# VH-VL binders against p39960r1967to2165, part 38

Target 1, 199 residues: p39960r1967to2165
Amino acid sequence: VPLEDVCERENTLIPTIVVKLLEEIELRGLDEVGLYRIPGSIGSINALKNAFDEEGATDNSFTLEDDRWFEVNAIAGCFKMYLRELPDSLFSHAMVNDFTDLAIKYKAHAMVNEEYKRMMNELLQKLPTCYYQTLKRIVFHLNKVHQHVVNNKMDASNLAIVFSMSFINQEDLANSMGSRLGAVQTILQDFIKNPNDYF
Below, E stands for the ipSAE of ESMFold2; O stands for the ipSAE of ESMFold2 at other seeds; V2 stands for 0.75 times the mean of E and O plus 0.25 times the DockQ between their complexes.

## First folded at step 22 (VH-VL; framework fv_disitamab)

Design DD6 (at its last look DockQ between E and O 0.05; V2 from the best seeds 0.00; counts 0 for: pae E 12.2 > 2, placed apart)
Fold by ESMFold2, look of step 22:
Structure DD6 (fold): chain C 199 residues (1-199), chain A 121 residues (1-121), chain B 105 residues (1-105)
Amino acid sequence: as target 1 above (199 residues)
Amino acid sequence: EVQLVQSGAEVKKPGATVKISCKVSGYSFTSYSIHWVQQAPGKGLEWMGWISPSSSYTYYNQKFKDKATITADKSTDTAYMELSSLRSEDTAVYFCARLPYSDFWNYFDYWGQGTLVTVSS
Amino acid sequence: DIQMTQSPSSVSASVGDRVTITCRASQDISNSLAWYQQKPGKAPKLLIYDASNLQSGVPSRFSGSGSGTDFTLTISSLQPEDFATYYCQQYDSYTFGGGTKVEIK
């Protein structure tokens, strides 16, 4: 289901599943070694997703404080699966090339960092509100994970690599030479390290 | 271990050209951008521009775009800056400097020793 | 684009004194600021990066603080080897402050 439709249906700016998954990871997962890199069990991931689809839709008190959801890596896996299953990535199909072209030019040293940040902020302002707000929530979450790198071993560079496929869909990736994946990694690393520059 | 070694001091007449070298060692030359910085006598530091050795892309501070030409030679791990039509106000120490390995323009972690260029009649 | 105003231009101090140097950016640069020490006839040496991070091998008497537009370098107890000129630099578009010459009495 498209991100805008979820947010309209829920009357929210950020999908409820995203907020609940990230809050639980922030509560008990930030020091987990290899968070987002070590996979959770697929059975637990699917069970959690089904619980959101069945229980979360009908029970406003639905929570992840349950023995069924003991595995932090399953919660992290569910979040990554949700992002990858969106029909459109958080950069949107309409704008993904604009984002990645800017980062490619920056990586080629064809613009100064000040200009890159200005132009990136202009692109961010053009995103639909739910894309922007969901992206913002995710970036600040990943910044918190990065801040815990002493324990979890996941710095901004590692997180950018892990999440790059979640920010570019398969069709857009197929139309690139791999340079757009590297550009997404550059964008994400900068967002995660310096979120206040963009959000 | 990382070193940026610049060519020696130069004394030139007005109107001449000088080419300053910056030879690097202790790291992969093509992995890091090289920047140039001017320090006029009794003055502070002023950024002049940079080169990406892998792509040969250059970017210049507008003040120096008609004065300086920055190049790189991958076969000798050496960056160059040529200053043309020298005038007395071009008398300065010129430094090369390196950014840390990253995807972003950043602070300068290693500097060359500087090259004094004196323009005198 | 971004102007860096550094003050004071010089300071004379005694060994053991606390010295502070300030740098103000004409616009918000977040923490994209470095401090360098330069001794006569030498290249600048990095002291502080990202406004407050001490470079490896730099004595702990040096510290940096600030974000946004206002930044400070502090030498908590001045030593004779700290005679030098100090520069701030923003690296969103690469401009330097005018420098502060620290002289030991």
Scores: ipSAE 0.006, ipTM 0.521, lowest interface PAE 12.2, mean pLDDT 85
Fold by ESMFold2 at other seeds, look of step 22:
Structure DD6 (fold): chain C 199 residues (1-199), chain A 121 residues (1-121), chain B 105 residues (1-105)
Amino acid sequence: as target 1 above (199 residues)
Amino acid sequence: EVQLVQSGAEVKKPGATVKISCKVSGYSFTSYSIHWVQQAPGKGLEWMGWISPSSSYTYYNQKFKDKATITADKSTDTAYMELSSLRSEDTAVYFCARLPYSDFWNYFDYWGQGTLVTVSS
Amino acid sequence: DIQMTQSPSSVSASVGDRVTITCRASQDISNSLAWYQQKPGKAPKLLIYDASNLQSGVPSRFSGSGSGTDFTLTISSLQPEDFATYYCQQYDSYTFGGGTKVEIK
């Protein structure tokens, strides 16, 4: 289901599933070693996904405070799965190339850092509100994970790599030589390390 | 028991094509990505790319993008790698390997036994 | 691409020796580093993941340390079955070190 349709149906700026999953990870998972890297049990991930599909997307009383959802890595796995299954990336199909072209130019030294940040902020302001707010929520979450790196061993670089495939479609991979994936990693790493520069 | 079993050794002439298979057992094929690694004779290991069997989504090391085509067949739990326009420098052992659960960027927990491809005139 | 520099390229050692192998990444990879053992004609075998975590079934004489850019694999007391080639691998973008062949003196 498209992100805009979920937010419209729920009358929210950010999908409820995203908020609930991230809140639970922030509550009890930020110090989990290998968070987002070490897999949770597949049975628990699928059970949680099915519970959201059946109950949680439209029932505001649904909670993750349940013994079934004890495993933080299953909650993290469910969140990664949700992002991978979105029909459109958080940069949107309309703007993905604008974001990645900018980062490619920056990586090639075709622009200075201050110009890069200014133009990136201009692109972010053009996103539809639900894309922007959902992206912002995720970036600040990943910044919190990054800040706990002493315990969880997952810094901004690791997190950017883990989440990069959620932001590039299969057509771009077929048509590029991997430069767009590297561009997404560069964008995400900077967002995660410096969220207040962008959001 | 998790197993990745690869097809047997191949001898090919320059310009030919070869298709290597990697049949998995002991786990759900669609739940884990399959990666391919090249090892030239007496040399180190080089990552080539991967496939998600559930979506057929692939990603390639840029070096191998024009050489390799990675596919998967869910009905037989088998991943494939096709090497085209073979040259003598393509002579190598080719391994398939998998990650712990469907991650894209992690360590390899299981490996196939390797398939030697020899390209000679 | 992240370059992995592994050293030494080979080491000649005797049973019972302590062996140390190093890898250096061209950029910070945090703990995204694995070590593999490969015997002739065989596939690589995972020894260490996330820089320091010992894989199940791997003898405790193997240990890994380091973070960021500098990593070390140590074999505390070399056994006959440990004569092999060892590879580090970073998995932020998948590059391997050049390998270290541990040979009998």
Scores: ipSAE 0.006, ipTM 0.533, lowest interface PAE 9.6, mean pLDDT 84
ESMFold2 (binder alone), look of step 22: mean pLDDT 91; pTM 0.919

## First folded at step 23 (VH-VL; framework fv_disitamab)

Design EE1 (at its last look DockQ between E and O 0.90; V2 from the best seeds 0.75)
Fold by ESMFold2, look of step 23:
Structure EE1 (fold): chain C 199 residues (1-199), chain A 121 residues (1-121), chain B 105 residues (1-105)
Amino acid sequence: as target 1 above (199 residues)
Amino acid sequence: EVQLVQSGAEVKKPGATVKISCKVSGYSFTNYWIHWVQQAPGKGLEWMGWIDPSDSYTYYNQKFKDKATITADKSTDTAYMELSSLRSEDTAVYFCARLPYSDFWNYFDYWGQGTLVTVSS
Amino acid sequence: DIQMTQSPSSVSASVGDRVTITCRASQDIRNYLAWYQQKPGKAPKLLIYDASNLQSGVPSRFSGSGSGTDFTLTISSLQPEDFATYYCQQYDTYTFGGGTKVEIK
């Protein structure tokens, strides 16, 4: 289901599943070693995702404070599975190349940092509201994960690497000799380290 | 062109150590995890572990955690796997392999040519 | 841990035959499964990812299907270069199936 359709159906700016999963990780998962880099059990992840589809959609009282969901990496895995199954990049299919072209140009030293940040902010303002708000929520979440790197071993660059696929479609990987994936990683690392520069 | 080029075949005595190299080219070494896979003669494939070259974080199949040490050298774009206390059952071809992007729930799109390690008395 | 049971262990077939190989996971792995081809002395080659997606450069006679626990690889019309060993692999804990050797006749 497209991100905009979920937000419209729920009358929200960010999908409810994203908010609930990120809140739970922020509550009890920020010190998990290898968070987002070590998988939880796929059985637990499947069960959690199915529960959201059945219980969360029809019961506003649905909560992750349940013995079924004690494994932090299952909650983190469910979030990444949700992102993996979205039909569109979080930069949107229409704009993903605009974001990555800008970062490629910056990495090639064809612009200075101040110009890069200004142009990046202009691109962010063009995103549909639900894309922007969902991206903002994720970036501030990952900044918080980054702040706990002493215990979890996941700094901004590690996080940028393991989330990069959510910002480029599978078919674009086939058309890129790795330069667009590297560009996404550069963008995300900067967002995660410096979220207030962009959001 | 993406390439993973492994070091040549090795013949070792029991108890020895071997270090296999996997040099990459055609892509950014630090942006992709490198996995290692064992194939004993006439046997199937068995996953050994991976390394994130950006910070050298490693994750092992528990079967191999005391046998294998996976490392990476960013200055030469080379991953390594060292096998210690070699025994005859360690005789195998060892492959390095790359994911299409660095995350779990993934498959191997490029492989090294394999390195035969033979352990003989 | 997720076990992958691959059947048959071998197939004797002729050029032009339709060949079907099955793989069963011990638990639901969604579509997180790949198929590889391996020839003697060579590295495995990716054929199918995410259960049914054909890798770029792989001939269209190869196809994959299934989800959950039961998966198939089909070669619609076997060619001489297709005589090899085929492996499935699940992506949660990276377990490979035992392999299926496809032989002439």
Scores: ipSAE 0.716, ipTM 0.873, lowest interface PAE 1.4, mean pLDDT 89
Fold by ESMFold2 at other seeds, look of step 23:
Structure EE1 (fold): chain C 199 residues (1-199), chain A 121 residues (1-121), chain B 105 residues (1-105)
Amino acid sequence: as target 1 above (199 residues)
Amino acid sequence: EVQLVQSGAEVKKPGATVKISCKVSGYSFTNYWIHWVQQAPGKGLEWMGWIDPSDSYTYYNQKFKDKATITADKSTDTAYMELSSLRSEDTAVYFCARLPYSDFWNYFDYWGQGTLVTVSS
Amino acid sequence: DIQMTQSPSSVSASVGDRVTITCRASQDIRNYLAWYQQKPGKAPKLLIYDASNLQSGVPSRFSGSGSGTDFTLTISSLQPEDFATYYCQQYDTYTFGGGTKVEIK
């Protein structure tokens, strides 16, 4: 389901499943070695996804404290599975090339950092509200994961790499020989290290 | 443009070690995980493990954990797999392979040409 | 670990035949499955990813279908260059099917 349709259906700014999964990871998963680089078992992840789809993440009584959900990597895997199954990039299909073109230009030393950040902020302002708020929530979450790198071994560079596909789609990947993927990694690494510069 | 070029065939005696190289070109080495796959003669494919070249984090198939050591050298854009205590059942072609992007739940879009390791007494 | 049961182990077929190869996963793997073609002495070549998506440069006579536990690879009209061994692969724990050798009848 598209992000905007989920937010409209739920009357929320961020999909409820995203909020619940990220809150649980922030509560007990930030020190997990290899977080977001090693999935939980796909059986556990499927069970969790089905529970959200059937029992409803919009029902406040649904909780991730159940014994079925003790495995942190299953919760993290469920979040990444949710992002993977979205029909669109977190930069939106309409704008993903605008974001990546800007980063490619910056990587080629065609602008100074101050100008890059200003133009990046202009692009972020053009995102639909649901995309912007979901992106913001994810970036601040990944900043927290980055802050725990001593224990979890997942610095901003590692996180940028393993989340880059959530910000580009398979069609854009096929049409670019890693240039746009590398651009997304640059954007996301900067967001994760310096979230207050953008959000 | 993307290429994974492996070292040549090796003939070894039981108990020896071998180190297979996989040199990459046409992309940024540290941005993509590299996997290793075994194919014994006349048999199917068996996954061995992967390495993240950015920080040398490795993950092994438990079957191969005590047999294989996967490493990477960022200065030469080369991944390595060392096989120790070779036995005749280690005779196989060994492939390195790349993902289209570095994440779990992924497939192999580029492969090395394979390296035949023959273990005979 | 997730077991992949691939059937048949071999197929004897003629040019122009429709060939169907199946893989069954021991548990629900959604669409996290790829198909590879391998010719003797060569590395495997990716044909299909995410169960049904055709890799760039692969002829349209190849198609994939299925999700969950049951998957198929179809070659709609077999060509001389299609005589090879085909493997499925699941991407949770990277288990390959046992392979299907497509041979000239």
Scores: ipSAE 0.687, ipTM 0.862, lowest interface PAE 1.6, mean pLDDT 89
ESMFold2 (binder alone), look of step 23: mean pLDDT 91; pTM 0.917

Design EE2 (at its last look DockQ between E and O 0.79; V2 from the best seeds 0.74)
Fold by ESMFold2, look of step 23:
Structure EE2 (fold): chain C 199 residues (1-199), chain A 121 residues (1-121), chain B 105 residues (1-105)
Amino acid sequence: as target 1 above (199 residues)
Amino acid sequence: EVQLVQSGAEVKKPGATVKISCKVSGYSFTNYWIHWVQQAPGKGLEWMGWIDPSDSYTYYNQKFKDKATITADKSTDTAYMELSSLRSEDTAVYFCARLPYSDFWNYFDYWGQGTLVTVSS
Amino acid sequence: DIQMTQSPSSVSASVGDRVTITCRASQDIRNYLAWYQQKPGKAPKLLIYDASNLQSGVPSRFSGSGSGTDFTLTISSLQPEDFATYYCQQYDSFTFGGGTKVEIK
């Protein structure tokens, strides 16, 4: 299901599943060693995803404080599964190349940081509202994870690597020999370290 | 062109140690995890673990955590796997492999040619 | 760990035959499954990812289907270069099926 369709169906700016999963990780998961790099059990992740699909759709009081959801890596895994199963990049299909082309130019030292930030902000302003708000929520979440690197061993660079697939399409992986992936990692690392510069 | 080139075949005695290398080219070494896979003679494939070369973080199949040590040297774009206290059951071909992107739910898009380790007295 | 049961263990077939290979996972793995071809003395080669997506450069006679627990690799018309061993692999813990050797009859 496209991100826009979920937000329209729920009458929200950010998918409810994203908000609930990220809130729970922020509450009790920020110090988990290898957060987002160590998998939770897929059985637990499937169970949580099914609970959201059934209970979350019809019960506004649905919460993750239930004993069924004690495993932090299952909650984190459910979030990554949600992102993996979205049909489009979080930069939207229409704009993913605009973002990555800008970052490739910046990585090649063809512009100064202030010009890069200005142009990146222009691109962000063009995103549909649900993409922008969802991206903002994720970036501030990952900034919190990064702030806990002493305990969780996941700094902005590690996080940029393990989330990069959600910001690129699979054809670019085969064709770019990693230049598009490297571009995404540059964008995400900067967003995670400096979220207030962009959002 | 992406390549993973492994060190050559080795013959070892029981109790010895072997260190297999996997040198990569054609991509940024620190952007991709490197996995190791065992294939005993005439048998199937068994995943052993992976390393993130950017910070040397490792994750092991529990079966191999006391047998294998995975390391990386980003100055030479080379991953290593050391097998300790070799026994005849460790006789196998060992592959390094790369993911299309670094994450824990994945498949292998590139493989090394394999390194045969033979343990015999 | 998720167990992968691959069937059959071997198939004797002729050029032009249709071959079907199955994998069953011990629990729901969605579409998180890949298929590989391995020729003697060589590394595995990726054929199909995400259960049904054909890897670039792989002939269209290969196809994959299934989701959840039951998955199928089909070779619609065997060619001489297709005699090999085939493996499925689930993504979560990188567990491989036991392999299916496709041999010349």
Scores: ipSAE 0.733, ipTM 0.878, lowest interface PAE 1.5, mean pLDDT 90
Fold by ESMFold2 at other seeds, look of step 23:
Structure EE2 (fold): chain C 199 residues (1-199), chain A 121 residues (1-121), chain B 105 residues (1-105)
Amino acid sequence: as target 1 above (199 residues)
Amino acid sequence: EVQLVQSGAEVKKPGATVKISCKVSGYSFTNYWIHWVQQAPGKGLEWMGWIDPSDSYTYYNQKFKDKATITADKSTDTAYMELSSLRSEDTAVYFCARLPYSDFWNYFDYWGQGTLVTVSS
Amino acid sequence: DIQMTQSPSSVSASVGDRVTITCRASQDIRNYLAWYQQKPGKAPKLLIYDASNLQSGVPSRFSGSGSGTDFTLTISSLQPEDFATYYCQQYDSFTFGGGTKVEIK
């Protein structure tokens, strides 16, 4: 299901599953070694995903305060599975090239940092509200993970690498594999280190 | 053009150590994880572990955690795998491989040519 | 860990034959599965990713199907260059199937 359709159906700015998963990870998972780089078992992740689809769809008070969901890496894996199965990237298919072209120019030293940040902010302002708000929630979450790097071993560059696929769809990956993926990593690393410069 | 070029075949005695190299070109070494895969004679493929060259973080298949040591050298764009305390059952072809993007749910789009390690008296 | 059962272990076939190879996972792996071709003395070559997507440059006579626990690789009309060993691989822990050797009859 497209991100916009989920937010419309739920009457929310950010998908409920994203909010609940990220809140739980922030509560008890920020110090997990290898968070987002080491998955939980796919069986546990499938069980959690199915619980959201079945219980969460009929019970607005669905919560992860349950012995079934003790494994932090299963919760983190469920979040990454949700992102992987979205039909579009978090930059949207319409704008992914605009974001990545800007970062490619910056990496090639074709613009100064102040101009890069200004133009990046202009692109962010063009995103539909649910994309912007969901991206903002994720970036601030990853900044918190980054701040716990002493314990979890996941700094901004590690996180940018393992989340880069969420910002390029299958079609985009096939057509722009390499330079655009590296551009996404550059963008994400900067967002994670400096979220207040953009959001 | 993406290439993974491995070091040549090795013949070792039991108890020895071998270090296999995997030099990459055609892409940014630190942006992609490097995996290692074993293929024993007449057998299938078995995943051994991976390294993130950006910070040298490693993750091993439990079966190989006491046998293999995976490292990376960013200055030469080269990953290494060292096999210690070699036994005859370690005789195999060893491949390095790259993912299309670095994450834990994935497949391998580029492979090294393989390095045969033979352990015999 | 997820076990991958690949069958058959070998098949003897002629040029032009339809060949079907199956993999079964011990638990639901969604579409997180790839297929590889390996010729003697060579590295594996990616054919199919995400259960059904052809890798760039792979002939259309190769196709993949399935999701969950049961997956199939089909070669619709076997060519001389297709005599090789084929492997499936699940993404979660990188477990490979045991392989299927396609041999000339």
Scores: ipSAE 0.722, ipTM 0.876, lowest interface PAE 1.5, mean pLDDT 90
ESMFold2 (binder alone), look of step 23: mean pLDDT 91; pTM 0.923

Design EE3 (at its last look DockQ between E and O 0.85; V2 from the best seeds 0.72)
Fold by ESMFold2, look of step 23:
Structure EE3 (fold): chain C 199 residues (1-199), chain A 121 residues (1-121), chain B 105 residues (1-105)
Amino acid sequence: as target 1 above (199 residues)
Amino acid sequence: EVQLVQSGAEVKKPGATVKISCKVSGYSFTHYWIHWVQQAPGKGLEWMGWIDPSDSYTYYNQKFKDKATITADKSTDTAYMELSSLRSEDTAVYFCARLPYSDFWNYFDYWGQGTLVTVSS
Amino acid sequence: DIQMTQSPSSVSASVGDRVTITCRASQDIRNYLAWYQQKPGKAPKLLIYDASNLQSGVPSRFSGSGSGTDFTLTISSLQPEDFATYYCQQYDTYTFGGGTKVEIK
């Protein structure tokens, strides 16, 4: 299901499942060693998604602070599974190349940092509202994870690597040089380290 | 293009150690995890573990946790797997493999040519 | 541990035959499954990812289907270069099926 359709169906700016999963990780998961890099069990992740489908659909107070959901890596895995199953990039299908082309030029020394940040902010302003708000929520979440790097061992660089797939398309993975994947990682690392420069 | 080139075949005595190299080219080494896979003679494939070369974080199949040590050298774009206390049962071809992107729930799009380790004598 | 049961262990077939290989997972793995082809003395080669997506450069006679626990690789019209061993792999804990050797009849 496209991100925009979920937000329209729910009458929200950010998918409800995203907000609930990130809130729980922020509550009790920020110090988990290898957060977002160590997989949770797929059985636990499936159980969590079933609970959202069955209890969350008819219970407006559904929460994750239940001992059924003790495995932080299952909560983190459920979030990453949700992103993986979206049909297109979190930069949107229409704009993903605009973001990555800008970062490729910056990495090639074709523009100075001040110009790069200005143009990146212009691109962010053009995103559909649900993409912008979901991206903002994710970036500030990952900044919090980064702030806990002493305990969780996941700095901005590690996080940029493990989330990069949510920001490119499959056809760019076939490129033998992988320049768009590297561009996404550069963008995300900067967002995670400096979220107030962009959001 | 993307290549994973492994070190040559090894013959070792029981109790010895071997270190297999996997040198990559055609992509950014630190942006992709490297996995290792064992194939015993006439047998199927068995996953051993992976390394994130950016910070050398490793994740192992529990079966191999006490047998294998996976490392990476960013300066030479090379991953390594060391097998310790070799036994005849460790005789196998060992492959390194790459993911299309660095995350769990992933498949192997490029493989090394394999390294035969034979334990005898 | 997620067990992958691959069937059959071998198939004796002729050029032009339709070949079907199955994998069953011990628990629901969604579509997190790949199929590989391996020829003797060579590394495995990716054919199918995410259960049904054909890898670039793989002939369209190969197809994958299934989700959850039951998965199928189909070769619609076997060619001489298709005689090989085929493996499924789940990507939660990276276990492989036992393999299916496709042999000349």
Scores: ipSAE 0.681, ipTM 0.858, lowest interface PAE 1.6, mean pLDDT 89
Fold by ESMFold2 at other seeds, look of step 23:
Structure EE3 (fold): chain C 199 residues (1-199), chain A 121 residues (1-121), chain B 105 residues (1-105)
Amino acid sequence: as target 1 above (199 residues)
Amino acid sequence: EVQLVQSGAEVKKPGATVKISCKVSGYSFTHYWIHWVQQAPGKGLEWMGWIDPSDSYTYYNQKFKDKATITADKSTDTAYMELSSLRSEDTAVYFCARLPYSDFWNYFDYWGQGTLVTVSS
Amino acid sequence: DIQMTQSPSSVSASVGDRVTITCRASQDIRNYLAWYQQKPGKAPKLLIYDASNLQSGVPSRFSGSGSGTDFTLTISSLQPEDFATYYCQQYDTYTFGGGTKVEIK
């Protein structure tokens, strides 16, 4: 289901499943060694994903306090599975090339950092509200994970690597010899380290 | 353009150690995890573990955690796998492999040519 | 852990034949499955990812289908260069099927 359709259907700015999963990770998972880099069991992840789809992310009685959901890496995995199954980039299909082209130019030393940040902010302002708010929520979450790096071993660089495919598709990866993947990683690392520069 | 070039075949005695190299080119070494896969003679493929070269974080198949040590050298864009206390059942071809992007739930789009390690007494 | 049961273990076929190879996972792995081709003395080569997506540069006679626990690789018209061993792989814990050797009848 497209992100904007979910937010419209739920009458929310951010999909409810995203908020619930990230809140639980922030509550009890920020110090998990290898968070977002160590796999949770796919059986547990499937069960959690199905529970959200069938019991309802919007049902106030649904809770992650159930013993079925004790594994932090399953909760993190469910979040990443949700992102993987979205039909569109978190930069939106319409704008993903604008974001990555800007970062490619910056990586090629064709602009100064202050100009890059200014132009990146202009692109962010053009995102539809649900894309912007969902991206903002994710970036501040990953900043919190980054701040716990002493315990969890996941700095902004590690996180940028493991979340990059939420922003690029397999076709772009094959065609660009990794230049767009590297561009996404550059964007995300900067967002995660410096969220207040952009959001 | 993307290439993973492994060190040559090795013949070892039981109890020895071997260190296999996997030199990469055509991409940024630290942006992609490197996996290792064993193929014993006449057998299928068995995953051994991976390394994130950016910080040398490793994740092992439990079967191989006491046999293999995976490392990376950023200065030479080379990953290594060391096999210790070699036994005849360690005779196999060992492959390094790269994912199209570094995350779990992924497949191998580039492989090294393989390194045959023969352990004979 | 997740067991991948691949069948048949071998198939004897002629050029032009349709060949089907199946993999069954011991639990629901969604579409997180790849197919590889391996020729003697060579590294495996990726054919299909995410159960049904053809890798760039792979001939269209190869196709993949399935989701959940049951998956199929099909070669619609076998060519001389297709005589090889084929493996499925699930990518939650990276286990491979036992392989299917496709050889000349």
Scores: ipSAE 0.674, ipTM 0.859, lowest interface PAE 1.7, mean pLDDT 89
ESMFold2 (binder alone), look of step 23: mean pLDDT 91; pTM 0.917

